# Designs tried in a protein design chat: VH-VL binders against Arf guanine nucleotide exchange factor sec74 (sec74). Part 13

Target 1, 130 residues: Arf guanine nucleotide exchange factor sec74 (sec74), of Schizosaccharomyces pombe (q10491r548to677)
Amino acid sequence: KVFKLGILIQNEKVRKDRLLSNREVGVILTSSQLMFFKNVYWISGLLDQLEDFKRSHSFSPCYFSPHLTSLSADYIIPLSDLVAYGDGSRIENELYSFSVKQKNQRTHVFSVTNVDELNDWLVKINFVST

## First folded at step 25 (VH-VL; from aa5 with heavy chain K66E)

Design cc6
Fold by ESMFold2, last read:
Structure cc6 (fold): chain C 130 residues (1-130), chain A 121 residues (1-121), chain B 112 residues (1-112)
Amino acid sequence: as target 1 above (130 residues)
Amino acid sequence: QITLKESGPTLVKPTQTLTLTCTFSGFSLSRSGVGVGWIRQPPGKALEWLANIYWNDDKHYSPSLESRLTITKDTSKNQVVLTITNVDPVDTATYYCAKDSYRYQDTFDIWGQGTLVTVSS
Amino acid sequence: DIVMTQSPLSLPVTPGEPASISCRSSQSLLHFNDYNYLYWYLQKPGQSPQLLIYLGSDRASGVPDRFSGSGSGTDFTLKISRVEAEDVGVYYCMQATHWPYTFGQGTKLEIK
């Protein structure tokens, strides 16, 4: 089951709270995993399709897409191996960052452009990881 | 100017507990991603990582020594403390503390001068 | 634990000549963000270690441009284009991609 999908900014190199290197990554939160995709174009298309569906006011069945979890991710973090947390930090006074601590791996840092999206990611990741 | 300095006993007896304090200035453990690590070097031998502690009290220990190590911090005093229980002559080494940050890709960019601890009767 | 293997362990050099030190890890150091958390340190005689190279190839501030790092994944190299007397000491590689952090055994660079 998919709990959230979206696009995050992955902080690759930061100095003095400025992003010197970063990239966008597609992210799918399932019941057991965070899945990461370097190719964000198909996630952008899914988000556009969901927005178009909502605007159409259609009563057509919205197909549940259980097979999104079978996609070939570039990286996977099992929810049993992670803790996600925010820390109130900003990057370039524009981005809201949070950290994903992974067992035995260096901590990952991600950013989003608004605080509501940040909080939604944190709430959903921590809820599902319970 | 960022500085770190190690302090503690220079001679301890086997079975005793070794307590080392890292006192630093020029940075704070209140900043996200910032931490302090401990590294030791037995005389004439290679560097060996021991433990790290971060701003949010997240801790990591060398697996071979985890049962004997305790790392703690006092952010208001700019101090990090490492405790090693039940020491043995193999624990004789120069002990360093060093600054770390996983957020800013700086790992052990500034080191203390080190303190030699000898474990013998 | 990730094993870091350096070669050579002893490296006598003539001043003015190049030097090269190899570091190999038992597992890939490539993080998901496409960076290798591979560090090079120099410990001069009687001194604390100092950072030379971070992220496999980036020079730390104040480090002369005769020092360069390269490599990715499991194989990394530190090069000194023209060795000077002040470059003597023990060079260590260290990985920080995985816990626990691990050091190589060291390479002693000495003037012959």
Scores: ipSAE 0.483, ipTM 0.824, lowest interface PAE 2.3, mean pLDDT 86
Fold by ESMFold2, fold request of step 26:
Structure cc6 (fold): chain C 130 residues (1-130), chain A 121 residues (1-121), chain B 112 residues (1-112)
Amino acid sequence: as target 1 above (130 residues)
Amino acid sequence: QITLKESGPTLVKPTQTLTLTCTFSGFSLSRSGVGVGWIRQPPGKALEWLANIYWNDDKHYSPSLESRLTITKDTSKNQVVLTITNVDPVDTATYYCAKDSYRYQDTFDIWGQGTLVTVSS
Amino acid sequence: DIVMTQSPLSLPVTPGEPASISCRSSQSLLHFNDYNYLYWYLQKPGQSPQLLIYLGSDRASGVPDRFSGSGSGTDFTLKISRVEAEDVGVYYCMQATHWPYTFGQGTKLEIK
């Protein structure tokens, strides 16, 4: 089951709280993992399908076209290997950052433009990883 | 100007606990992603990483030493403390603390002067 | 633990000549964000280590242009285009992509 999908800003190089290098990544949160996609062009269609599903008030599972098993993630973090947390910090006074600590790896830092979206990611990741 | 300074005993006997304090200025552990690490260097030998602590109290220890190491911080005092239990002569080294940040890609960009600790009976 | 292997371990150089130091890691240092967290430090005699290169190829503030870093994945190189007497010391590579952080054994650069 997909619990959340969206686009995050991945912070690549930051100096003096200025983003010198960044990129957008597509992210899918499932019951067992975070899946990351460098090519985000298809995710708009998936987001539209999810919104249509929510509007339909269906009690059935959401099904995507193309099917999620046909999507190849560029990077996967099992929920058993991660901790996500926010800290109230800002980048360029406009971006809200949160961190994803992965077992044995340097911590990943992501940003969103909206504090409610930040909190929704953190709440859902923490809930599913319980 | 960012500075770090190590303090602690110069001479320690085997089996005792070694406590080292890193006092720093020019940066704060209240900022996201900022941390302090400890590195040691036995006389004539290579650098060896020991432990890191970050702003949010997240901690990492060298796996070979983790049962003997404790790292703590006091953000208001700008201090980080490393404790090494049950020392023996192999722990004789110069001990350094250094600034880290996983948010700013600078790792160990500023080091303290180091303090030589000799473990001898 | 990621093993960092430097070569050579001893590097006698005549002033004005180039120098090159290799650092190889037992696993890739490439993070998902496409950066290698590979660092070069110089420890001059009697001094603390100082940062020369971060992220594999970026010079730290105040480091002369004669120092350059290159490489990706598991194979990294530090080059000094023209060695000066003040470049004497021990050079260390370190990786910070994986826990625990690990250093190379050091390369002692000295004037012959």
Scores: ipSAE 0.494, ipTM 0.836, lowest interface PAE 2.2, mean pLDDT 87
Fold by ESMFold2 at other seeds, last read:
Structure cc6 (fold): chain C 130 residues (1-130), chain A 121 residues (1-121), chain B 112 residues (1-112)
Amino acid sequence: as target 1 above (130 residues)
Amino acid sequence: QITLKESGPTLVKPTQTLTLTCTFSGFSLSRSGVGVGWIRQPPGKALEWLANIYWNDDKHYSPSLESRLTITKDTSKNQVVLTITNVDPVDTATYYCAKDSYRYQDTFDIWGQGTLVTVSS
Amino acid sequence: DIVMTQSPLSLPVTPGEPASISCRSSQSLLHFNDYNYLYWYLQKPGQSPQLLIYLGSDRASGVPDRFSGSGSGTDFTLKISRVEAEDVGVYYCMQATHWPYTFGQGTKLEIK
């Protein structure tokens, strides 16, 4: 079961709240894990499929091509090992940052350009991780 | 200019509780990702990490000492406090506090001068 | 816990000659963001530690360019291209990719 998919900005280097180095990562939230993908082009295709499904006003479940279980994540964090929280800061006065604390790992920092997307990620991650 | 300074007793008896305060300036624990860590060094021995605390009160402790350590902060006073309970002579060390950030790449980039604590009867 | 193993533990060096210190971790220090959170510190006699190298290879502000760090994953090296008298002290590697943070045992660099 997929609860959310999208693209996040991973903050690699930050100084004086300027983002010196970053990359986009594809992210899929399932009922048990957060899956990360360095190549975002295929997840953009999945997002387009989801948008098309919503426009169709179908009452059937949305099915993706390719099937989501066939995807090979570059990194996986089990939901039992993570906590996500907002940090209240903006980067370059454009980006909304949040943190993903992983058990025994240095905290990950991500950003989005839209506060509603930030809140949706946080709500969904924390809902399914409890 | 960023500075940190450790304060507390220089002599403590075994079984007592050691309380150390790190007072810092030039940065704030209200800032996302910012933290303060404690590191100790017994005379003539290696550095040993003890604990970290971050802006959002997230805390991490050395597993071997976790049952004896408590770290707290007062953001408005720019202070971090480390407590170690039931001390014994092996806890004799110079104690340092240092700045950390998981948002910035420079962990323990600025250290205090250190304070020597001797545990002796 | 990640064990950080330094070698050598004692390093006598003739002034003007190069020095090399090895640091090995029991697990990879490569974070998902593709950085190794590996740090080198120098503690000069009677002083607090000072940061020399962060992220495995980046020099801290004010550190001479004769210091360089390299390596990835589990094997890291600090090199001093030409040792000077002011370089004496104990060098520590530390990892901050995993909790808990752990230091190496230290390498005492001395002028012989």
Scores: ipSAE 0.429, ipTM 0.816, lowest interface PAE 2.6, mean pLDDT 86
Fold by ESMFold2, last read:
Structure cc6 (fold): chain C 130 residues (1-130), chain A 121 residues (1-121), chain B 112 residues (1-112)
Amino acid sequence: as target 1 above (130 residues)
Amino acid sequence: QITLKESGPTLVKPTQTLTLTCTFSGFSLSRSGVGVGWIRQPPGKALEWLANIYWNDDKHYSPSLESRLTITKDTSKNQVVLTITNVDPVDTATYYCAKDSYRYQDTFDIWGQGTLVTVSS
Amino acid sequence: DIVMTQSPLSLPVTPGEPASISCRSSQSLLHFNDYNYLYWYLQKPGQSPQLLIYLGSDRASGVPDRFSGSGSGTDFTLKISRVEAEDVGVYYCMQATHWPYTFGQGTKLEIK
């Protein structure tokens, strides 16, 4: 059910490739949607469960305790409504950015601190969206 | 210094295809999130957004005109081209191109001078 | 499509006095990143539009500080603290949070 869970940096205001305003957001990729959480306090326990699950499987769905239905996402994008892509750009030569285009919405821009995490997000989003 | 300039015919007959070229300098469509949009303004009337194209060839069209509009780019020439098929006198307007970026926040911060296109028989 | 409604559509002002223009959207312009992609442009007579305000409240480069923008969600305001003769023209709001981008009808500011 869960294909990836993590914390992204959400780019809010960028000028001259400097990140002037940003926040951390929790993100859960499921089989049907990308779920976003502005409050990331709860995510530590889920990350622990995911790490344990990853030791045992590859690309198999992960089931969490408590169920994801008991968590209230702040924003949800159905995978049918999105396209994710990397753009090769860096912010402040330290952050790797990628974009999530949503139907009818201004494109979302996120950053991570390493290229392997960037590529893992893109590969998994694109795989599940197919 | 960033500049954009619209070029194309000033007079077009109904049913023809209108082709407009935006030639720009001082920025590149090779940069992430950068794009160019087209906006028109009929004489004495409000601004109307038409289409946008971005660095990665992502495109957006005004829904009411979508079937008649095509936007393309040539990054190496610093050009964006808009075509409007089957024009009608209602398409008479000044046409502008303008710079956009979803990575940066000052959408349509620089506009071309505009080109008046008259559609009449 | 998001409808942008400006008021007033015609704004005669006495030089040196304040002016205020309202822009209301049919849906919230608040993006998930907590910014409103709301823009104000001025089109002086015979000229192309020029950007005055971006993100609802930030002044573009070279714009005098007598111009200010405020608001969030669906209700936005452009204020001119002391109108000058060079401020005449048509003011447009535009939203870029949602596709398609949409403009208000324009507010014609004139010296009375």
Scores: ipSAE 0.511, ipTM 0.834, lowest interface PAE 2.1, mean pLDDT 87
Fold by ESMFold2, last read:
Structure cc6 (fold): chain C 130 residues (1-130), chain A 121 residues (1-121), chain B 112 residues (1-112)
Amino acid sequence: as target 1 above (130 residues)
Amino acid sequence: QITLKESGPTLVKPTQTLTLTCTFSGFSLSRSGVGVGWIRQPPGKALEWLANIYWNDDKHYSPSLESRLTITKDTSKNQVVLTITNVDPVDTATYYCAKDSYRYQDTFDIWGQGTLVTVSS
Amino acid sequence: DIVMTQSPLSLPVTPGEPASISCRSSQSLLHFNDYNYLYWYLQKPGQSPQLLIYLGSDRASGVPDRFSGSGSGTDFTLKISRVEAEDVGVYYCMQATHWPYTFGQGTKLEIK
């Protein structure tokens, strides 16, 4: 059961508020975890399914075919181990950053291209974690 | 230019509370991801990390010392304060504060000059 | 806590010759963003530590290119291609991938 999926920019190396090194990661929010995928070539088909789901105006969680839980995530953070928050920061005056504090790990920093997407990630993560 | 300076007592008696202040300039704790950490070094011994505090008041403590440590900040005064309760002679060390950032990858890139604190009767 | 083990603990070197210091961690320091948060510091006699290397291999500002860091995961090396008298001091590795941050024991580099 998937509550949100998308592509985030993972901030790897930042100097003077410029991204010197970054990568795109696929991200799936389920009822219990964030799942991260370094290979995003499959995302187009799933985004199409998501757009079809949005047109239906459903209040239920979106289900994908094939089942996304059968995919091998590169990294998983249980929602019980994380705190996600926006920090008001911008990179290159066009990217919006948010942080994922993981238990016992150095904080992860991600970016998106617009504030609505930022807020949607944070709202959905907070909704599922309650 | 970024500078940090530690201040506090140089001599403290066992069982007392040690309060150290880090006063810094050239950067601000109002910036996302920026923090200050405390590290100590007993005479002739290795460096030991104690605590960090970040711009959003997020705090981390050394697990072996966390019951005795308190870290706080005053962003408007560019100060970070470390308190160590119930000191004993093993706490004799030079105490450093240093700049950190989880957004900028230069962890402890600038250190204060350090202050020697002796715990003795 | 991650244990950081340095070797050697004492390193006498003839000026002009290379030096190598090893640092091993008890757990991988590779973060999901594919960087190792492994740092090298030099504490010269009577001074505060100074950052030499960050992210395992990147030189801090003003650090001569004779210093280089390498390694990934659990095994890291600091190399000095040609030791100079100003390089004397204690070298520490530190990891910041995991909480708590932990330091190695130090390697004392001396001119012989």
Scores: ipSAE 0.503, ipTM 0.833, lowest interface PAE 2.3, mean pLDDT 87

